# VHH binders against q89az9: the designs that were tried, part 3

Target 1, 320 residues: q89az9
Amino acid sequence: MNLNGEQKSAVLLALVGIDKAIEILKELSIQEIENIAKCMSYMDVISSITADLVLSEFCNEVRINKDQNISFINNNFIISLLKKVLGEHHAVLLLDKFKNQKNISDNIKKLNLINPEKIVSLIKGEHPQIIATILIYLNRNHAANILSYFEDNLSLDIIRRIANFSSLKKLGQEEFVKIIDNLINKYQNSMLNQQGIVTAVELLKLIKRDQETKILTKMFSSDKVLAKRIKTKMLEFSDIINLDDVYIRRLIKVFPLYELSEIMKVEKEEFKKKFYKNMSLENTNLIKNYCSKKIFISNDLIQKKRNNLLNSVKKILYNS

## First folded at step 20 (VHH)

Design o01
Fold by ESMFold2, fold request of step 24:
Structure o01 (fold): chain B 320 residues (1-320), chain A 123 residues (1-123)
Amino acid sequence: as target 1 above (320 residues)
Amino acid sequence: QVQLVESGGGMVQPGGSLRLSCAASGFTFSSYSMSWVRRAPGKGPEWVSTISGEGGQTNYADSVRGRFTISRDNAKNTLYLQMNSLKPEDTALYYCVKDSYDIYEILKQYQHWGQGTQVTVSS
């Protein structure tokens, strides 16, 4: 891997051990020590290949055993090193500064991996300045996608706040750490609950239908929110024909007519009739005209369209 | 010393209206954007609306857009929130907040400022 000089120094100091590292650091300036300590604070795992390459640049002879494949730097090593070199007071101040910066960096990496739509749901209740601060730290493409979900006047205000942003002070960094920790925790708890819902649905599909019905009926009595989530997740495309007409009308209102036409071309007449009785004569004739054409649609594409329709149904039922 | 005093809360039926007030002192009111924030029972703070210092720019959370109107009277150092078409979900303790580009200055107000005014929407 490509390491800069500070990173190579951090590797070397970890390999030589605490007593020798102290002797080496005493010959360096305070700024050099701070730079190396910062590099060490971000290093978790050092491969034996990396260690060997770094040592070959700076030593004629190997002073440590190289037959181990991995070295590991942790905060206790860094804490002990800095306390011995700088003294307790200065070491504590420096380590506190780096702790906040590292916490922010680590959690921002996690946030950048989360779907933009999910991030929006997590932050939409925050003050615009908090939203702006989060967006400043995210990848630009990721932040732009997130910003596109907000109303125009709010987006304008957020952009204005970003344009006027300079940096977080120490107290602002401490609060920001709490904010992003809370966002990560809410996301993780949501994911654990989602995995449980998937498992419950799989089990319910495998048991007998009369037992499935009994369980879901009792669940609706005791925990309506959970029961609704499970039943919505269990929906299959074939269930759409059995929906109340109210939901069919809502679906037609929000689902693209041309995609619906593609689906109708391959579906049975009773499915088509369910939709036709809930739409205008004009739209019915447009779909019938499309269905009369000799147009090929691949099985993969039609399955994707069917899944899109089913997902729209699930959104409507979840919000009703 | 910055002081913000909220009033105008009460109990109303769904579909009703209330007007909240926030009397400000201890700072140049017209120089700062102001926000309303609410805290529902058992929940954390939720931003509701923001208005610029001169009053020309307003923003609303999706949950209240079209139902709530933020306004200010800089001559009286007073911030207002007109709440129409109230829903049970609007039940909360409402606070006003002095805006800032520093998130610490905003967040300390969630913990240290204002008594808030209670809004309860029930049948």
Scores: ipSAE 0.613, ipTM 0.896, lowest interface PAE 1.6, mean pLDDT 81
Fold by OpenDDE, fold request of step 24:
Structure o01 (fold): chain B 320 residues (1-320), chain A 123 residues (1-123)
Amino acid sequence: as target 1 above (320 residues)
Amino acid sequence: QVQLVESGGGMVQPGGSLRLSCAASGFTFSSYSMSWVRRAPGKGPEWVSTISGEGGQTNYADSVRGRFTISRDNAKNTLYLQMNSLKPEDTALYYCVKDSYDIYEILKQYQHWGQGTQVTVSS
């Protein structure tokens, strides 16, 4: 948010209304009042989105301060104060609003820390309007990165929805919080599960191969899903050449040819042969032609592409 | 009052096809984008497809792209979903949803699910 402190204060004062704003201003220095008033004079229309963002930020700051000065300001005191100043009904509404905004803000902060690809995996099943709403609340750069993972037509629709977005009503806010909470929970659960699998894989890699094979075989008999997950995680890029041709054929059907070409340009002949024998002559020639071109690809980019291929293979194997 | 009535579901084998219909009433049908959403047992709602009011723009979830086709007949106030190459993972109750730029209006429909139409893909 590109607002300075005075502007944010102005927004907050506007939100509480003139009568209450006056009460707040009584507690400020003359200089502070002048600065805020000046800022207000330059402010035309505040969007509902901006107002919500400012409010959410405010709620977060208040929380932080509470954690630092636990001794003097308890929630009960604030509630009592607001009830006295605003009346019971209005105070309750405001508190509910603050609570919702805080929850949204907290959850959004968590989402902002999750990588874009993972976010996409979490939200891709949601209605486009929900996706749009989530993106509105995320950091702009993060939202943009996330948006780039969607198909062009869907991206267009999401942008259209963002453009037509006005504000979340109270009930919408409550539901939105639930949605985001659910997403975060899904993420956390996935991470926990992944962490366990990673640990298991690490351990299995440290034991003798014969013992590993025995363990995995037994596991496969008792818990096929778990065994598949572990085996899939253990698969390395170098193992792709040893896969059954049936999986290579499946991979070729789903993996972009252009990206495969990029990988093949730097891979050994054995790797190329493994794929060529499982694809059409036409596609083979396309790849060969690409490999003959003087195109430079960075090692980092190649590694990313390899990972993409590996992930595709893993997906195929897991679902087999 | 907005009414949406889904039909066309059934049981099919993997690789089979179904065509779902949604009869809409109580609003100007052509003025609104429409969506299909499905809910599998024990899972939350999953967006499937959206079509614009005039039918010129369509969007699909990755899981159904290339297999499903959303369409509409505004003269009949009817939304359609042609489902081809069905998979067991497509098993769900399918719902028609009136789109809105307000998520509350969408979620409200989620809270008040109609009957939906059951699609079961099984060998």
Scores: ipSAE 0.827, ipTM 0.968, lowest interface PAE 0.5, mean pLDDT 85
Fold by OpenDDE, last read:
Structure o01 (fold): chain B 320 residues (1-320), chain A 123 residues (1-123)
Amino acid sequence: as target 1 above (320 residues)
Amino acid sequence: QVQLVESGGGMVQPGGSLRLSCAASGFTFSSYSMSWVRRAPGKGPEWVSTISGEGGQTNYADSVRGRFTISRDNAKNTLYLQMNSLKPEDTALYYCVKDSYDIYEILKQYQHWGQGTQVTVSS
């Protein structure tokens, strides 16, 4: 946020209204009043999002100071102060708003740390207006990455909704908090389930191959879904060359050719042959031409692309 | 008062078809985008499809794209959902929703569901 302290103060005063702002200004020095007034005079229309961020930051600062043994700043003190300045009714409304904003902010911070693909999987079943609202609160780059996973017409609708977005009302904020909380809970639950599968896979990799095969065969007969999940998780990039051609053909249809070309440039001839026999001559020639070019890609980027290919294969196998 | 009444649900075999209708009243129908949302037993609401006020833009969830078609007749204040190639996973109560740029207005409808129309896909 590129606002200085005086600008933030101006925003806060604007939010409390003229009558209450005057009462606050009575407690400030002449110089402070002049500086804030100047900021107000130059201040353009502030977006509802900016206003919410300023309020959230203010609330966070007050809370942090509470933890630093400032005995005079407790919840009761803040409530009393706001009641005195704004009146009892307005103070309660403001406190509720701050609480909701903090909850939103905290959950949004968590969502900003989740990879875009996982976010899409969590929100794709939501109404487009809910999706739009979530994207508005996320970091811009993160939101843009997430948006790129949606179909073109849906992306257009989401952007339209973002463009027409107004501030969340109190009741809307409460509901939005619930939505985000549910998303975080779903994410956490999915992670716990994944951890179990990971542990199972780790154990299976440590036992003798014959025992592993017996266990997985029996599991497949009793619980096909679990067996498929474990088998899919056990699949390594090096195993792709051993897959049936039917799966390679399916992979070629859904995986971007340019990204496949980048991977093939650094892979062994055996890997290339596995794909060439399952694609058109035209696409084969395109990849060969690309491989002949002196293009340098970082090892980290190549590994990421390999992982993308592996994930695509896993998805195909799981759904088969 | 805004009123939305869903109809056209029923029981069908996998691969079958149904056409849902939603009769709207209490607002200028053509001025609002409309959506279909479904709720399966034990699951939360799932967005299915949206159509713009004039009917020129349509969106679909990945799970129904290519199988379902949303349409509307503004002269009759009616929203439609043609469902083809139905699957057991499509079994749910289906609701029509009046869209809004305010999330609360949408979620309020989720909290006060009408009767909806039941779609059951079973062999």
Scores: ipSAE 0.828, ipTM 0.968, lowest interface PAE 0.5, mean pLDDT 85
Fold by ESMFold2, last read:
Structure o01 (fold): chain B 320 residues (1-320), chain A 123 residues (1-123)
Amino acid sequence: as target 1 above (320 residues)
Amino acid sequence: QVQLVESGGGMVQPGGSLRLSCAASGFTFSSYSMSWVRRAPGKGPEWVSTISGEGGQTNYADSVRGRFTISRDNAKNTLYLQMNSLKPEDTALYYCVKDSYDIYEILKQYQHWGQGTQVTVSS
């Protein structure tokens, strides 16, 4: 109940949500931000009673000032102010700039949530400067994961372009808005093209396993191509340990030994045993030697390699 | 004015070869990286390859790597694309682009929907 001003500010920022809290914090000094962050880290759970008390105090303070000269600010006020101060032409230009920055920010948030491998497939047809610009705006870890999928010479060129990047000019911002909007649309269209198969997979996962098996067995007899597409789409990395040994041997023949060693280093012994019994003693010893080394590999990079292995499995099963 | 004139397209069968040329004028050709871009029927622009101003650094899209070779002759102000082992999916309008660190300057050139040299790969 006896909250100081910093504690009240921390409660208000928590109540308005992260996006608005960021906007408010930008108006504060670094010292003020540190003080509020300390208060937030100190407070575990804000009760509804505490939240109501802080909001009531804030609303009462606003009411006290209402009869003097306080007024409410809205978008029409801001538009009118800018037109009066700058003239209509410059006001329109400034408002377009703010709109473009918001559109870029919103769509960048969406892109940061999309699987790096999928983003690569969507941007691989773009000019390297466009790829570089997209990566500059993404979360650094996300951009690094995406970059790791490109061929070395292209990755080097993209890094050079990032290092030489200054800023987007007005016309470049307008084009970048179009680029990231189109990227989101291409992602959505890619998902729609698989919608029928995805729907079938979701339904099959929800029914009993013995009925699922009966349906897939009958489908293989009547429409082998469709059955293979559904079966392939249902595969997950955890399913690899359950594969017939003949497929494991085919996988080992095709998949690079070094990448397999990196995967084996982080996997459980049961997973390793499945592979070891299907490979030569020489290759088994090479992998065991690699696993005994003190080598760090990032979680994002190992996930990329796990996905590569799964995709190789899918190719083998589709073609069998 | 900056001018880029493409030539060398034609009709070929799968597995065939073509060599595209891009004659450049109106700028110091050797000072700029150059790119090839293509547009397949009913699709948007797709980047194919880039070469540095001096010619020592090259990059290729995955779809053409190992089959296409970009080169330039700075004495003739000409950009080339040697296209080997052509596939039906290589069918497109091909055009050249003057490179830039400003994405607007690149994208402005992508508005060449009716220009370039046509490559058609069919049996």
Scores: ipSAE 0.544, ipTM 0.876, lowest interface PAE 1.9, mean pLDDT 79

Design o01
Fold by ESMFold2, last read:
Structure o01 (fold): chain B 320 residues (1-320), chain A 123 residues (1-123)
Amino acid sequence: as target 1 above (320 residues)
Amino acid sequence: QVQLVESGGGMVQPGGSLRLSCAASGFTFSSYSMSWVRRAPGKGPEWVSTISGEGGQTNYADSVRGRFTISRDNAKNTLYLQMNSLKPEDTALYYCVKDSYDIYEILKQYQHWGQGTQVTVSS
């Protein structure tokens, strides 16, 4: 348990109860009160283990009664505490400040877990200063990954704006809360739309093949875009040989030649010829040389390589 | 008082061209980057392009790159957007935005959504 002094103070004040906490806070400076209140606003339920550790440390020096009840820190507790210590006006100002900071922090945590390419799709229509502000708040490695997806001139502009950023003022912070809430909502709506496609694919894979064919055939005639999305999601490795040569050439350009060689070693000659038709003589000879060698490759490794190739195909078809 | 007045919109066939203008006053025009933003029917604002104060650095949204050219004349305090190869998807109300490092200053300009110049691309 590595709590800093402000965090330990927040735990102790919660454990002593609101009446005694008020008395203690009145003896502190306004800056000390703000620091402790900030710690409390980020805390939730104090575990009995945490309470015991903090109490044990304190008891060794002071000897206090161990009959104290565990106190929950929530917004009602914080509101009551601040109003009684600072008065309603100052409490409201601090609570609004902490609420915005907590909202931003919580939603930034969610954004840090979202695939960088997906974040790019959600923010690419925003003004570059808005994009820059979002990136400033993200984890540095995550922001760098996101930035790598932008065009060079836009990336330059974003970096310039980041370098000139100082801080969000109150009105800017309020707008930023709205922006990141909207981004989370757009992400969730996008995931709900994709869930329908996934569900449809799962159902289509479970029904009888002749009925699957009838449904997909009718869907292609009535809603080609939806049918294409479903068919792409249903794509199997065996379907790769039937792709138009344009897609095979794109695949060869982006997929590592060595891994392709490993796949080709175990595939039928018909599959190999589809790829050879679409690559240089030099690369063809490299693959043929690899295939002629007596190298054992496990079934599990080959299946992983086949799945990687299939995923690359799906990405090419999705972006086409 | 910062004032931005857009003009040059109109109706054009797909594949056609238009040139938008934005007359600026109430601030030192050459000191600020400027942006074009558009709002299509039933959609929210979409950033289109930005140009630096000196005019040497430009960038564009993917949807317009290669078709639109942003420029400025600092002697006339005027921002331009040359729009070529127009598509029905470019139909929108276009307005110019004075740039800022404060997102509030950018976003408050979006509240005047009815003050731009309308571009309509129809067959």
Scores: ipSAE 0.598, ipTM 0.894, lowest interface PAE 1.6, mean pLDDT 81
Fold by OpenDDE, fold request of step 24:
Structure o01 (fold): chain B 320 residues (1-320), chain A 123 residues (1-123)
Amino acid sequence: as target 1 above (320 residues)
Amino acid sequence: QVQLVESGGGMVQPGGSLRLSCAASGFTFSSYSMSWVRRAPGKGPEWVSTISGEGGQTNYADSVRGRFTISRDNAKNTLYLQMNSLKPEDTALYYCVKDSYDIYEILKQYQHWGQGTQVTVSS
């Protein structure tokens, strides 16, 4: 069983019901109560299987009949239990603490899933101490990747701040929750905008090409940023061969050669020629040699790599 | 009590220059890093620049790097921000912030904005 003692205790207390749980908690230290309550707060949903396993283990140990009234852990139960055991004031404080911690934890999990570049765009305007604090809570690898996007002197300062970090106090936690919430909201809003762009692109693809061109031309005159975003989103892999050589050269500089080689192995000669004319003879020969090798790459993997290349191209075009 | 009083703002044309000052009192000025933060209308606070207590290290937001210079005179308990090549997007209220390793201490200052100094860049 993957639950620790405190977690098991939390489950058992929920199973025995509030009245019996209160009597049990009276025999525990405040710290133990807090720890168990914390576990309860994080265990919003306990599976029936988990409950049964915990109960079985407990019953086996104490040789008690397994036929017991099972109560499920819910917010009301936790609140009532804590109020009865700790009093109203202490219970409220503890609940607030747990709420904030859970909020932070949940939002951090979300942030850990967001692309580092996007995170940087969201936090670059924040005070370095705020940046440092955010990085402290993120996964280490993710934080490191994010840090790499900052200028060297700023990175140094951020690291210094991290090194001097102790812990967030209660008031700091409250403020930090607001910061993280704001970041998540910004991210979500950006995603909504992206969804809008996707929808626009889908619609544009369904209309006549002449009309599409007219719309985008007019849009470019009134809103260049939006037009660029849509245009880049509309770009397909097959369009890469039609790009100006200047962009191909830029692409070659930033895109891993080995990955490019893998793509070229399955691409048509026209695609290869487009790149060969824009790269060194040495790199060309390297790719040619690779293409001559009997290497099997799955279609799914190839598509993923194509998408990577396309994304790199889109980035270059957007920033041009 | 910590007091920070900003001055030096004004209206300038694009490409113009301004020098902001912040007079600090109520704490050992040289012991703390200081920052400039700005707030444009309808936007949240944006970090601009930070300088270490002794003035040996400076950091800048990408948006102002190469154009703005942060400095300090510890003998005068004064923080400065030289702003060159000003752009319309630099239009904001500028605030001086006492730095801290506690985000609460920083954000507390955000919640209790002083008067700041207004910088307006317009043709």
Scores: ipSAE 0.828, ipTM 0.968, lowest interface PAE 0.5, mean pLDDT 85
Fold by ESMFold2, last read:
Structure o01 (fold): chain B 320 residues (1-320), chain A 123 residues (1-123)
Amino acid sequence: as target 1 above (320 residues)
Amino acid sequence: QVQLVESGGGMVQPGGSLRLSCAASGFTFSSYSMSWVRRAPGKGPEWVSTISGEGGQTNYADSVRGRFTISRDNAKNTLYLQMNSLKPEDTALYYCVKDSYDIYEILKQYQHWGQGTQVTVSS
């Protein structure tokens, strides 16, 4: 409801009709026309209250037959106006700039809502200049989070490219629109594929164990990548003891020793022995010392820590 | 007229090595960063590696880091990619790209610019 002068001008031009708006715009500079047109392109709905306020402020000595209906500014109005005032060539150039800028703005809002780690997975194959351009348009905190996932030399290169960035020309804007559209499509496809894996896992857990094993065995021979994704998602805590020692050693390097000690305190000796043979004597003694203490830990907290351990296992298996 | 001519591709067994070359002309080679990009069958372009104009800064995609080495000889206007420990996943058409701060200048090179050099890793 509280508008600046350019916004009030945009409302008035829409209300006076195209013929009168043309006469007004002919008296303005190209920059002023561009500013007003930009305001119009971002205004989808003008309320009757806003229209009445602007009309009253502008001309109160003339009884104007005001429109009480919702007033809409649309691209056809802007297109017709600009073509008549500037000629078709310049009008088309201005309208293309606004269309690209709006598309970029809308899609950037969507990208800012996506988890930084997911953005990284979608863009890691892009040329560093393309990554830099995407980061320039994102929220600064979001971009900083995304940058933190890249290797130091690549992060340095991306920062250098950002520092040397000025703006996208028309052809660069058109390519950038395609890039961000493709990123959003890739994100949506990855979300659909994730749901498919979840559904497959739920079905496999509900069928009989011998049929589950048969299906997974045949799938592993025909599509190893898909079978690994499903098997990793199906992992349960009890499966950890059956992992190859290589994975146990990797797990020990990344999982907090204190949390591992808490888990080990409530687990069977067979589970503990699997870990002990894969860790240093020093760490083994630390865990054994913790396990000998009389410390109560709630079942809810232990289950949370067991889930954290399982998630770390899944990450290790999926990445290698 | 910028021209980039790739060579050195071929068929190799997994674990093998190849060295790709890119002969550059039509611009001041030493003034520009250069990149390798690849396109696997049925997939879009994937960035592989970048090297600065003076050769001091190098970057690699995670999928090739530790196995591939980018280098350049500014006296010969030639860019190189040493590929070791090759995997079937490295099978692709490899091409070099003149770097730019304008994404349009990079992306136009992805289309019909040169034929690239084919690397096939299979047994």
Scores: ipSAE 0.591, ipTM 0.891, lowest interface PAE 1.8, mean pLDDT 80
Fold by ESMFold2, fold request of step 24:
Structure o01 (fold): chain B 320 residues (1-320), chain A 123 residues (1-123)
Amino acid sequence: as target 1 above (320 residues)
Amino acid sequence: QVQLVESGGGMVQPGGSLRLSCAASGFTFSSYSMSWVRRAPGKGPEWVSTISGEGGQTNYADSVRGRFTISRDNAKNTLYLQMNSLKPEDTALYYCVKDSYDIYEILKQYQHWGQGTQVTVSS
């Protein structure tokens, strides 16, 4: 008999009975169910010879595996069963489809954990349909936050594409796997580059100050972007008072007021005045009230708060 | 058979202007959104701009917004890109793309090596 794997599967499902066939089919993709159903629709009756051949082939595979602890290798058992039942060609197609769906699911979980602003920087060069497809697979709240970073006309276009989106076809799934893998790799490389920047800053702080200045000067002329990143990372807390007021106002909008109050309590009046002139009277009075109280704050907590403030400053300067 | 033929590229100094054209055939041009995409030397493709089929909706990548203007003439089956205030980083091979809701159909158009019109911005 010259049966392909889908025809063998159709025979086996017919032999196992409708209740069990339903359970098996629920574990398959829509495309796989369609393929098997197509085979079944062309089969009018199952000859006893055909049934015996397919059943014997299946039972032989089951007997080979009866002595194994199948609970710990259920996926391996199912994959091996699919190869035996469907044939190598169709099993390879199913395995590739499962791999693509698993890869998409795993990488989408990773993307949902990444800061929306970082995702925007990774995808802003992509065609709007590619952006729309990514957003469809992300957590709804996460996608909404990402969308808020785009210019209004682009956001409108992306929303229209989402509204008109249908499912990815097989070739589209394959391309989407590549897109998502590339995004994760770009993110990982960006994180490695940030660690390299931290190392470079540490080295620059350890070398002689005259040599540090010479290196940074040459770097500004040859690679302005890298030089800016290093200089921003080298910022110290004492540099904050010298920032332009526009950056202070941006900082106040994003930094928690209570933490700012704790920092202000231990700082000089010069530092406080820099912030007060850039904030509302309401917020200024809240901070002044906090500062007037006799409250003990540990040095460890104050340093943590100072570092948080400095990191917020660095983020604002990097994005400007 | 869908065919897209780009023209209008050339060499220009920074701050200059250039107008690209894309002649379309083999499909109902007015029924589809169209995009410009560019590939800089040693880099991958970068989306530039998109215009709706009737021409009423446009959007632009951040890197070109305010400097580039996409337009179309549906009577002539032609897509345009007016590029002003050109910068050295705009140096790239520019090509047009027939839009689709299927990302595979978009991405396979990105694979045409040597398609497009070259824009070079140098002093």
Scores: ipSAE 0.605, ipTM 0.898, lowest interface PAE 1.6, mean pLDDT 80

